# Ledger of designs, part 3: VHH binders against Beta-methylmalyl-CoA dehydratase (mch)

Target 1, 351 residues: Beta-methylmalyl-CoA dehydratase (mch), of Chloroflexus aurantiacus (a9wc34)
Amino acid sequence: SAKTNPGNFFEDFRLGQTIVHATPRTITEGDVALYTSLYGSRFALTSSTPFAQSLGLERAPIDSLLVFHIVFGKTVPDISLNAIANLGYAGGRFGAVVYPGDTLSTTSKVIGLRQNKDGKTGVVYVHSVGVNQWDEVVLEYIRWVMVRKRDPNAPAPETVVPDLPDSVPVTDLTVPYTVSAANYNLAHAGSNYLWDDYEVGEKIDHVDGVTIEEAEHMQATRLYQNTARVHFNLHVEREGRFGRRIVYGGHIISLARSLSFNGLANALSIAAINSGRHTNPSFAGDTIYAWSEILAKMAIPGRTDIGALRVRTVATKDRPCHDFPYRDAEGNYDPAVVLDFDYTVLMPRRG

## First folded at step 1 (VHH)

Design H15 (framework vhh_8h63_2)
Fold by ESMFold2-Fast, scan of step 1:
Structure H15 (fold): chain B 351 residues (1-351), chain A 122 residues (1-122)
Amino acid sequence: as target 1 above (351 residues)
Amino acid sequence: ELQLVESGGGLVQAGGSLTVSCAASGLTFSSYDMGWSRQAPGKERELVAGIYSGGSTYYADTVKGRFTISRDNAKNTLYLQMNSLKPEDTAMYYCAKEPLDYWSGDYGMDVWGQGTQVTVSG
């Protein structure tokens, strides 16, 4: 009907089209409390206003991943309601710090279109930008998604596939912190290990496991307004590809991040998401474990107080990580691996 | 440009067997995870089987024990051997590139082929 949004089909997208997503959302302390209760995060930066202020911030900021989930969720009705598959992301860069009381809005620009040879589907590449109430970018990323065609006989658009970055370069990172050795409380942070103490190739077992609950995941998808059918609608999905609702992969990312406090307590925030792979589906009842590898250590130009670490975090289901399950000699993922996540964190250094 | 061409579909009686194949071009085939999805009339596309670049496999519960996915890297060809077919297996079958690789955590399909129809009579 004219009053409802049935979602967009492939033919509805145009190269260069700008989509302003409904609706702007103020993030409240209630949203923060809900997010914290879903993951049990121990990171001092997002838990302690005095700790955040010691690093030059106004108060405890909103967790980078909560910002990601909220910005992403706003795109779902317009971009992916009629989607078959979410195909990937690139160039995820966090910008301005978000605080409770800030209002976020999301806009996407279509940067590529490709009709598949089946004549029934196409791939839409979008550059999505989340901004605060002062029009400062808080998150930007490239996303591509396969969507259905309304009419298989509709003519194909010009094929345009954008160049996708392998990672966010260190020179593009937003570094909002000022670190003073005299003011940085190692005991409150939870670890004596700083940027200087980590080595490229080092592997860290995060030890603990967390079991996913049905209500927990439904609360997460509702908090994020990620109303994608595969996560939300059991009536449809009981006859879908898995016979049940699948856990949103972002939920696994947040669980793994929370677990990584044990070993990476001084990783203040995620500054960039470079890539991610979900190798097996996750469902309520699965117990998630995680381990991390240091992929690179990067100096921040002009800064001696803080550095960047490029990290791979691997999450498993129903399998502890003391032996670092990942890929075998042939390149096959261990069947228990559910997440292979490549991201950049900011961490204080001794100067 | 990536191109996937499915073939081998047809009509088969319940309890029978059928093999569908997918010829791939425009990519380094051995480097990619590959899979098979299907779509029955009035239903969403379902990922039924996947094979990682190194050879490990995934199967949906609905087909586990009946279907076998395999690859021939020398021929850039993906196969799905379907045994003990049921009327409920009737669908268009699609070859997919990297059906298990999404940073959002949603399992899907990078579908580039037109599909091959499999009809199972009862």
Scores: ipSAE 0.000, ipTM 0.233, lowest interface PAE 12.1, mean pLDDT 86

Design H16 (framework vhh_8h63_2)
Fold by ESMFold2-Fast, scan of step 1:
Structure H16 (fold): chain B 351 residues (1-351), chain A 121 residues (1-121)
Amino acid sequence: as target 1 above (351 residues)
Amino acid sequence: ELQLVESGGGLVQAGGSLTVSCAASGFTFSSYEMGWSRQAPGKERELVAGITSGGSTYYADTVKGRFTISRDNAKNTLYLQMNSLKPEDTAMYYCATGYEDYSSLEWFDPWGQGTQVTVSG
């Protein structure tokens, strides 16, 4: 009971518990510049204020994944400081557009608890909600994490596993009311391929590779406030499992998203995160490649100018993706696969 | 009930080879990172090898180039092929589970009874 936060153990969570996470954070132009520099993002919507304004937005918005990382990072001290692993995400829905100068705060509700058969760990299911300074939801998602028990002899709670959605329904997607693709500049966007031009089952190699650097990853963990020992503290980790620091899985998501510009340039924003898995560790020095598959094409009710695509993006380390590595006939991931990410993007259509 | 059953240990001369195996039940084996640790009497437990759900491997410096970890997800079985064995490799070998996400536990928990490997010199 010192003045420090030691984090919560599995026994400290209660079904229905609400956790208001410290501290609210204003996202500055400096945060945007740092994020852009880490990934070299080419998406016109988040890079160009005149481009964003031509689509009906006030200015270039904050990248959906930067919103995700900041909202997620606020939960770390309370939910996952004593966590063993982040097991998955479901029902990730982006809401109100976030701009530089907006202040985000995060609250989580415990919606499920399951003690593992080992008697030493349990799984905590949380519904997290990020809001702006006007209490508008900017992101909500379900996350479940494996957390250590303080005392193996502590009694198990009643097992409650929430019903996890396979995907965010198209009717639940937020499309900003003012957005219009009527005067869409294909040349400035970087591709002639719109929603109409993609086919379900189509596979797209994003071609390029990017090598992860130590300083790059340390800057990312600081920007997101995810300074977990496994990602940051080499003094501890040189005696740990890999003898080195492990790259944060969210860093891989952002690298893969940035690479996906080559083939998906007109994917304006991420509207939903349906699921994500980090299948193998990545380290500084690894070169990340990515490819995507179109899983579904969805019309947005009441809109003729914008559609939704459900996409799987697979990231690999030190392995180009021209042959679309994924799972073998037995369902095992290729050893080079580090990310299996299922998400929904908004894209202009010809009407 | 999660169960790990190690087997395949025994006596071997220095320079020889052995394969130990671990039969897993009570969980979705293919989704878990798996590993091997060892402990000799009066010594600290040492992680010797690990394999992720996707098949990426890593090894302790003491065994690099001599030991090979592999998995058969269809049979729910983990293997450790040990070559060029040394008297210093004499230990009880334990099968351990990790977790699917690479943000997982720093260290594997041994859940089985182990299998004894003795190397004569």
Scores: ipSAE 0.011, ipTM 0.386, lowest interface PAE 9.2, mean pLDDT 86

Design K01 (framework vhh_3k1k_2)
Fold by ESMFold2-Fast, scan of step 1:
Structure K01 (fold): chain B 351 residues (1-351), chain A 119 residues (1-119)
Amino acid sequence: as target 1 above (351 residues)
Amino acid sequence: QVQLVESGGALVQPGGSLRLSCAASGFTFSSYAMRWYRQAPGKEREWVAGISGSGGSTSYEDSVKGRFTISRDDARNTVYLQMNSLKPEDTAVYYCAVDEGYYEWSDYWGQGTQVTVSS
């Protein structure tokens, strides 16, 4: 039927194409409760309305990653329903604070196309923008995704690979003007270590592991409306690369972020996603561990009470992180590494 | 064209040993991490072992640690899986795969080699 959309294939994309994604979505307290139960996050800012209010916010905001997943999920039917892998992220900037009751909508622009050497697949580079009901930007980012070709004999488009930024500059970070660390409660936050106490190059093992369950992942993909067939449709994926559904890479990001509370409790919110790569697939039954490295410490212009930390968090499957597995001398990832995530967090500092 | 050809599968008795080989062609073998997977009848495919492109890092599923050893010979474009102290639960078709990091996605799997551990 002409009334149904089977998803787009590589040949369906055009450089400069703008896509307004259906449908706007109001985030409810029920969505927050579901997200919290999936990851068991302990971060005080998103768990406690009185804590958030003591920092100058109206109430406990929506977690930055839940905003990310909802904005991302809206792009799936148009961009990645027929995707084989979401490859990475760059230039992610969080904007206006999102609260329960806010409505988000997403628009994307195709900024690059590259056919792979196999002639069967191609990479689509997309700049996506999520806005709230007042058209304020809540998140913008670049992602690139591997999608199948409908016809291997279709001619390749001109190859255009956009310049991906290495990081979001500190001057481009959004710090809400109402936020103040003057009344910061270290005991309720869960750690005495503030921005001043971290050192560039410091490596932190987050110790604990969490095993992924089938029902947990299916609940996550449904909450985010990430209906990509590789995550959702076992009947199709039974004949795919692994004979089973693969875990959404963003689920791994949220698991690693949750684990990072142990060592980074005062990392209040994610202000930027500088770079992210899903280096190996994960499946239900895998146990995820994580570790982090402090990449940079940045002063925020005009602020003495809050600073920014650039952090790399690495997630592994079925391998504890006490020895900080990452890449070898040749730059190859350890086979157990499933996530390489470079992001910027806001953290209180001693004024 | 990327090709992976597994060999070495056989029927062995419990406690026996077997070495699997995977001959690779069509890509710069020494630049890629390699992995072994297995699939038992009626079960989903599971990861068994991995080796980095340099060969300096190896990893294993817990049930095979101490019994299986993954290695590579870059001069021969071959990755190996040495299996010792085999158990009936190791019965599966074993597959070699390239860890291509998704950037040159091609679903690079071999045809597999059958290992049966039975008396």
Scores: ipSAE 0.000, ipTM 0.204, lowest interface PAE 11.9, mean pLDDT 87

Design K02 (framework vhh_3k1k_2)
Fold by ESMFold2-Fast, scan of step 1:
Structure K02 (fold): chain B 351 residues (1-351), chain A 119 residues (1-119)
Amino acid sequence: as target 1 above (351 residues)
Amino acid sequence: QVQLVESGGALVQPGGSLRLSCAASGFTFSDYSMRWYRQAPGKEREWVAGISSSGDSTSYEDSVKGRFTISRDDARNTVYLQMNSLKPEDTAVYYCAAYDLGEYSYDYWGQGTQVTVSS
């Protein structure tokens, strides 16, 4: 029927195509409570209205990653309903602060297309922009996704793979809060270690593991409206590639971020997603561990109270991170590595 | 079976020039975006330059903009890095990487070529 959307296949995308995604969504306190419960997040900024207000915010804001998931989820029916895997992210920049009661909408532009050698799949590169009800950008990012072809015999488009930026420049970061030494409560934040205390090349094991439950992941994908068939439809997927539903890669990002509180408690918010790769699939029953490396320390122009840290967080399945598993001497990922995530966090400074 | 082989690294004086080459085999070169990375002694590996699979788009780390130029020759399965106005801080092992964005595939890396900028 002409009235139904079966999702787009690789052949349906065109370079330069713009897509306004249905439907705008108001984020409620109930959405926030569900997100907090899924990950057990301990970050004070998003847990405590008085803490957030001490940093100049109206109230506790929506977690950067919940903003990401909601903006991302809006793209699914048009971009990735027939997707096999979401492959990576680049150039992610967070903008205006989002609060409960704000309404988000998303628009995407196709910026690249590549058919895979199998002739059955292709990769779609999209630049997505999320805005609030005042048309202020809350998040923009590039992602690329592997999508099935409807017909393996359909002609391939000309291959265009965009140059992905290495990082979001520090001058492009949005810093929505002001820290004063008198108002910053180290005990309530959960750590005495501020921006000045971290060193480039420092590796931090986040110690704890969390086992993914099937119902938990289904609640997450419903909360985000990420209805991609590989995450949602067991009837199709039990006879598909893996014989089961795969975990949404963004769920792994949120689990790793939550675990990173233990070692990075003063990393208030994510200001940028520089790159990210989902290196191996994850499933319900897998136990996720994480570790982080400080890649760079950056001063924010005109600010003495806040600095930026560029961080790599690596997540593993069923593999503790005390020895920092990553890539071997040959450059191959450890089979247990499921996430390689390069992002920029904002952290208070002394002074 | 993928191989990347870098060449062209040498000792040069400050203000000098070098052209690095990376010869690729075992894959359809024209389907891949190519990047150059470098790793200086005691520092993390950093991205230097990138070129899209079509060759129409190039990108550079801020400290090398205007001095370095990335290019590709798909007929020869080779990516190049032309380095001009070299500075001592450009001293590093330079690595070529091919981005295979297939599902759960790894970046393909070369073994590196040493560039030393010293008087």
Scores: ipSAE 0.005, ipTM 0.194, lowest interface PAE 11.0, mean pLDDT 88

Design K03 (framework vhh_3k1k_2)
Fold by ESMFold2-Fast, scan of step 1:
Structure K03 (fold): chain B 351 residues (1-351), chain A 119 residues (1-119)
Amino acid sequence: as target 1 above (351 residues)
Amino acid sequence: QVQLVESGGALVQPGGSLRLSCAASGFTFDDYAMRWYRQAPGKEREWVAGISWSGGSTSYEDSVKGRFTISRDDARNTVYLQMNSLKPEDTAVYYCATEGFYDSEYDYWGQGTQVTVSS
């Protein structure tokens, strides 16, 4: 029927196509409570209104990744309902601070297409923009997703792969915080280590593991409205490639971020997603571990109270990270690696 | 270390048969769909056959359909390609690979095994 959206297949996308996604969504305190519960997040900025106010904010903001998941979820019926996997991210820039009660909407533009060698799937590159009720950008990012073809014999489009940025420049970062040493409570933040205390090349094992439960993941996909059939529909996926539902890659990002509190407690918020790749599938029953490397330390122009750290967080399944698994000498990922996430966090400085 | 090791390649006469094997180590084999590819001299690498992680679904390139059969033995971490009614145009190096869930650079590839079909 013309009244229903069965999802788009690879052949349905056109370079330059703009999609305004249904439906605007107000984020409630209930959404925040569910998000915190799913990951056990300990970050003070998003847990404590007095802490957030001590940094110049109106109240405790919505977690950067919850903003990401809600903006992403709105794209699913149009972009990735028939997807096999969301492959990666680039050029992610967080803008205006989001608070409970704000309403977000999302629009996407197709910026690249490539058919895979199997002739059954293709990759769609999309630039998505989330805005609040004031039309202020809260998040923009590029993602690429592998989508099924309806007809393997349909002709391939011209291959267009966009030039993806390596990183979001420090001058493009939104820095909504004002930090005062007198007002910054290290005990409440959970760590005495600030921007000055981290070294480029430093590797941090986040120690703990978290086992994914099927009900937990279904709660996450519902909270985000990520209704992609590979995550949502067991009846279809029982007959599919894996015979089971696959975990949403963004769920792994949030688990890894939550685990990173142990070692990076003063990383106030994610200001940018420079690069992210989902390198291997994860399923309910897998136990997620994470480790991080400090890639760069960046001064914020005109600021002595706060700086930026470029961080790589690697997540693994069923493998502790004390030996920092990543890529081998040939550049191949360790098969236990499920996430390679390069992002920029904002962290207080001693001045 | 992740390894895929192909074996079974040989010189055979037209109409002959071969069974190729691919022994996998260093990863959770039963979580991966597996593929066979081939590459003739001076040509692009061509997909030949695929099998799902569970073994419940198989797929084939049209020129080999009905002649080749892909199978797997998860207890032995091995994928097989049974090749029947071989033709001279089947001459190639045959590669075992994981069916990449994500970008092709994350697929694991073997070193290949040479199949030559000649009189």
Scores: ipSAE 0.012, ipTM 0.369, lowest interface PAE 8.7, mean pLDDT 89

Design K04 (framework vhh_3k1k_2)
Fold by ESMFold2-Fast, scan of step 1:
Structure K04 (fold): chain B 351 residues (1-351), chain A 119 residues (1-119)
Amino acid sequence: as target 1 above (351 residues)
Amino acid sequence: QVQLVESGGALVQPGGSLRLSCAASGFPFSSYDMRWYRQAPGKEREWVAGISGSGDETSYEDSVKGRFTISRDDARNTVYLQMNSLKPEDTAVYYCAKDYSEGWYFDYWGQGTQVTVSS
């Protein structure tokens, strides 16, 4: 039927095409409560309005990752319904602070197309932008997906592959905070370790493990409106490759971020997602552990009160992270590694 | 519905040969790089060999280089691992996997096939 959206196939995408994703969504206190319950996050910035106000914010903001999941979920029916694989992610930059009551909308622009040599699939590169009700950018990112062709005989488009950034430059980061040493409450934040106390190459075991429940990951993917069949439809997936639904990879990101409070409590917010990779599937019953490495320390131009840390957080299933499992000498991930997440956090520093 | 089914594992004497097969379905096989991994008892999973979607590029773990050969048959959606001069140290469950991307994508693993090198 012409009334249903069957999703887009590779030949339906055109370079420069703009896709306005349905539907705008107001983020409520109820959404915040659900997100908090899923992960048990302890970060003071998103848990305490007085703490957030002490840093110059209006109130406790929406968690960076909840903003990400909501913006990303809106793209699924139009971009990835007929996708075979979500291949990559680059240049994720958070902008305006999002508060409960804000309404987000997502729009994507096709910035690259490449037909695969099989003639049956192609890669679509999209630049997606989430905005609030004031048309202020809250998140932008580049994503590329492998999509099926409807007609193998359809002519290939001109190949255009965009230049992808390795990371979001520190000069492009949005820093919404003003940190005063006199007003920063280390006890309420949960740690005495600030930006100055971390070293490049330092590895931090986040110690704790959390077992994923079936209802939990279903609630997560519903909250985000990520309606991919592999996460939602047990009737189909019972007969699929794994005989069960796979956990949305973004749920693993949020679990790992929440676990990282133990060691990174003063990492106030995520300012950028430089890359993310889901290296193995996760299922209900798996116990997630995490560890982080400090990849870089960056001064923010004109600021002495706050700095940026580039962090790699690795999540594992059913394997504690005391010995920092990651990649072998050949560059292959340990089979227990389910997430390799490269992101930039904002952290107070001694003035 | 992505599925990988490994076969060909057996008990063999040292110095013997085996050919493992991995039948793939539910995805456009020729567009994907394919890999073989193995997991020995009490050890972590180890990468063994890889082949590009074009079939033009192959790669091997150093301990199997010169003894193992990876190949593919895109008409049959099958990847193979020819194992020669087998050693007791090659004893493991062997797994077929789609190569992972630099993004938010899962490697898909098969059920595995047991190779035992012993007298």
Scores: ipSAE 0.000, ipTM 0.214, lowest interface PAE 13.2, mean pLDDT 86

Design K05 (framework vhh_3k1k_2)
Fold by ESMFold2-Fast, scan of step 1:
Structure K05 (fold): chain B 351 residues (1-351), chain A 121 residues (1-121)
Amino acid sequence: as target 1 above (351 residues)
Amino acid sequence: QVQLVESGGALVQPGGSLRLSCAASGFTFSSYEMRWYRQAPGKEREWVAGISSSGSTISYEDSVKGRFTISRDDARNTVYLQMNSLKPEDTAVYYCAADYGSEYLDEYDYWGQGTQVTVSS
């Protein structure tokens, strides 16, 4: 039957193609509760309506990463159902604040194509835009994904690799918060360290490790509707490259963000994803650790109450981060490194 | 016809300084992360320094921090490595590399032929 979608293979994509993804999704309080339980998130902004209201918001917002995963998941049937791996992100900018009850929809444009030397796979570069029910942009980002070819003998398309921005400029950031020292409860936030207290080049070990479970990952990928076969279908993957399902790279991002509360508790939200790379695969049974480096401190024009920090968070599997593993002597990632994530957070200042 | 051409390698006394240059052609230089590597006789190649395509993110191997400075000039399609307070253990062939940012796929990694740096009296 022509009525089913078996997913697209590399040779099905065309440069400049625009895809409106099915289906719009309302995010509920139940979705928030499930997300919180998957990662044990301690951030006060998304856990406490009074805390969020003290920062000028209507109520506790949806976590930036849950917005990311929902928007991303909508692209999967069209972009990455037959994917091997999601490889990286660039130019990710969060826009309008999302609350429980908001409905999100996603549209993507193919902006690049590259066939790999193995002749069996290719890389698809996609610019995706998520909007709410009022057509306000909640998230836009570029990602690239390695997708299987249906036929290894199919001719390669013209190679087009887009110019990727190194960062989202501070002037393009959405800053929805108004911070008052009188209303900001440091004890409830979980740390006395504000934007002023962090130094460029400072390295922070987030100490704790968390072991990924099969059921946990399946719950996560179901919540996000990320039904890529590599994450979902053990019958296929049992005979595949790794003999098992691979963990969704975004799950690692959320685990690392949750671990980063220990050291970065006052990082209210992620305002931008500048770069992200899934450097090695992860599987159920792996224990994830994380550490962060402060890359830059940025003033927000006209604001004394809040600033931006550019942060690199590195996640590792089965390797504690007290010595800050990153790259080896050849500049290649340490085999234990599974995530290199460069992002911008908003953090209160003493003002 | 991608090409990276390193220059500036020389014999220098301990405590001296050298500036290496790498001139790039045949690709959109401003879109690439640029890196410096070195290889001493009988040792494997090691990473020394990296600079992002925008120039905003810079990183160094621990043994060269505070002594070496990487920079780029996109108008000239050139990356530089300023080496100060040179030590005998810095003796190596220095290589320039360009990376479009794919960590475990077929690489758009481009490499130069290298330039010899010798630190000895």
Scores: ipSAE 0.005, ipTM 0.233, lowest interface PAE 10.7, mean pLDDT 88

Design K06 (framework vhh_3k1k_2)
Fold by ESMFold2-Fast, scan of step 1:
Structure K06 (fold): chain B 351 residues (1-351), chain A 121 residues (1-121)
Amino acid sequence: as target 1 above (351 residues)
Amino acid sequence: QVQLVESGGALVQPGGSLRLSCAASGFTFSNYAMRWYRQAPGKEREWVAGISYSGGDTSYEDSVKGRFTISRDDARNTVYLQMNSLKPEDTAVYYCAKEWGDSYYEGFDYWGQGTQVTVSS
């Protein structure tokens, strides 16, 4: 029947095409509880309504990454159901604060297309925008994804690769917090180290490891509605390239963020995703470790109470991070590196 | 540490045949797709052939389709490239590579040292 959506193939995308994704979704307290349970998140901002209120928020907000996963998941049936791999992110900017009870919807625009030399696949560049029920932008980002062709003999489109920003400028960041030294509880936050205490080039081992379980990952993909066949359908993937389902790269981002509490507890929220790459596949049974490097310290114009840190977090599988694995002398990633994530966090300053 | 060791390259007459081998170690071989690439003097490295983790799907560049066959032996952690009806334009250093999943067209890593194939009279 013509009434079903088998997903789009590379040939189905057109430069400048706008896609309004089905369906709007209200985020509930149950979604928040499940997200917290999946990662064991310790960040005080998203765990404590009194803590969030002391920073000028209405209540404990939805975690930046849960917003990301829900917005991303809405794009899957139209963009990446027939995907081979989600390749990367750029220009990710978080906007309006999201609270339980808010409804999110997503729209995407195709901003680039590139057919691969093999003639069997192509890369689709998409700018996606998530909004709340008042049409306020909560997240916008660029991602690019490799998608199968339906017919290898179909003609290639004109190659258009968009100019990807290196980072989100500090002037474009949304800073919803009012921070006061009198109201900021260091003991409840979990660390005495504030923006002033970090140094550019500082490397932080987050120490702990967490093993991915099949049921955990399936629950995560269901929560996010990320139904891409490579993550979801074992019957198909048993005969696919790995013989098993691949862990959603965003699941690794959330695990690494949760682990980064140990060393970055005062990083209140993610304000921007400057770039991200899923460098090697992960599977259930892999144990994820993480480390971070401070890339830049940025003053927020007009603010002395809060600053921005640009951070690289690297996640590894089955390899502790005490020696900061990353790239070799030839620029190749260590085989254990599964995530290279460059993002901007907001952190209180001493003043 | 991941290692790939190519072998089997030789000087051969036009119309001849060769079988290249790539011995893999340091990773679970049966979990990864494998590819062969080649680089001729003064040219960029180009993809030649690919095989899925299961061996159930193979792919070839148009110029070698019908002449080259890729295969794998997971018990021996080895991928092969059988080359038939060789032409002078097949002269190149041949490399094998392991898929790493985030960038399929860019995402093959652990390039071996290569093996030289020369097709000349």
Scores: ipSAE 0.006, ipTM 0.223, lowest interface PAE 9.4, mean pLDDT 88

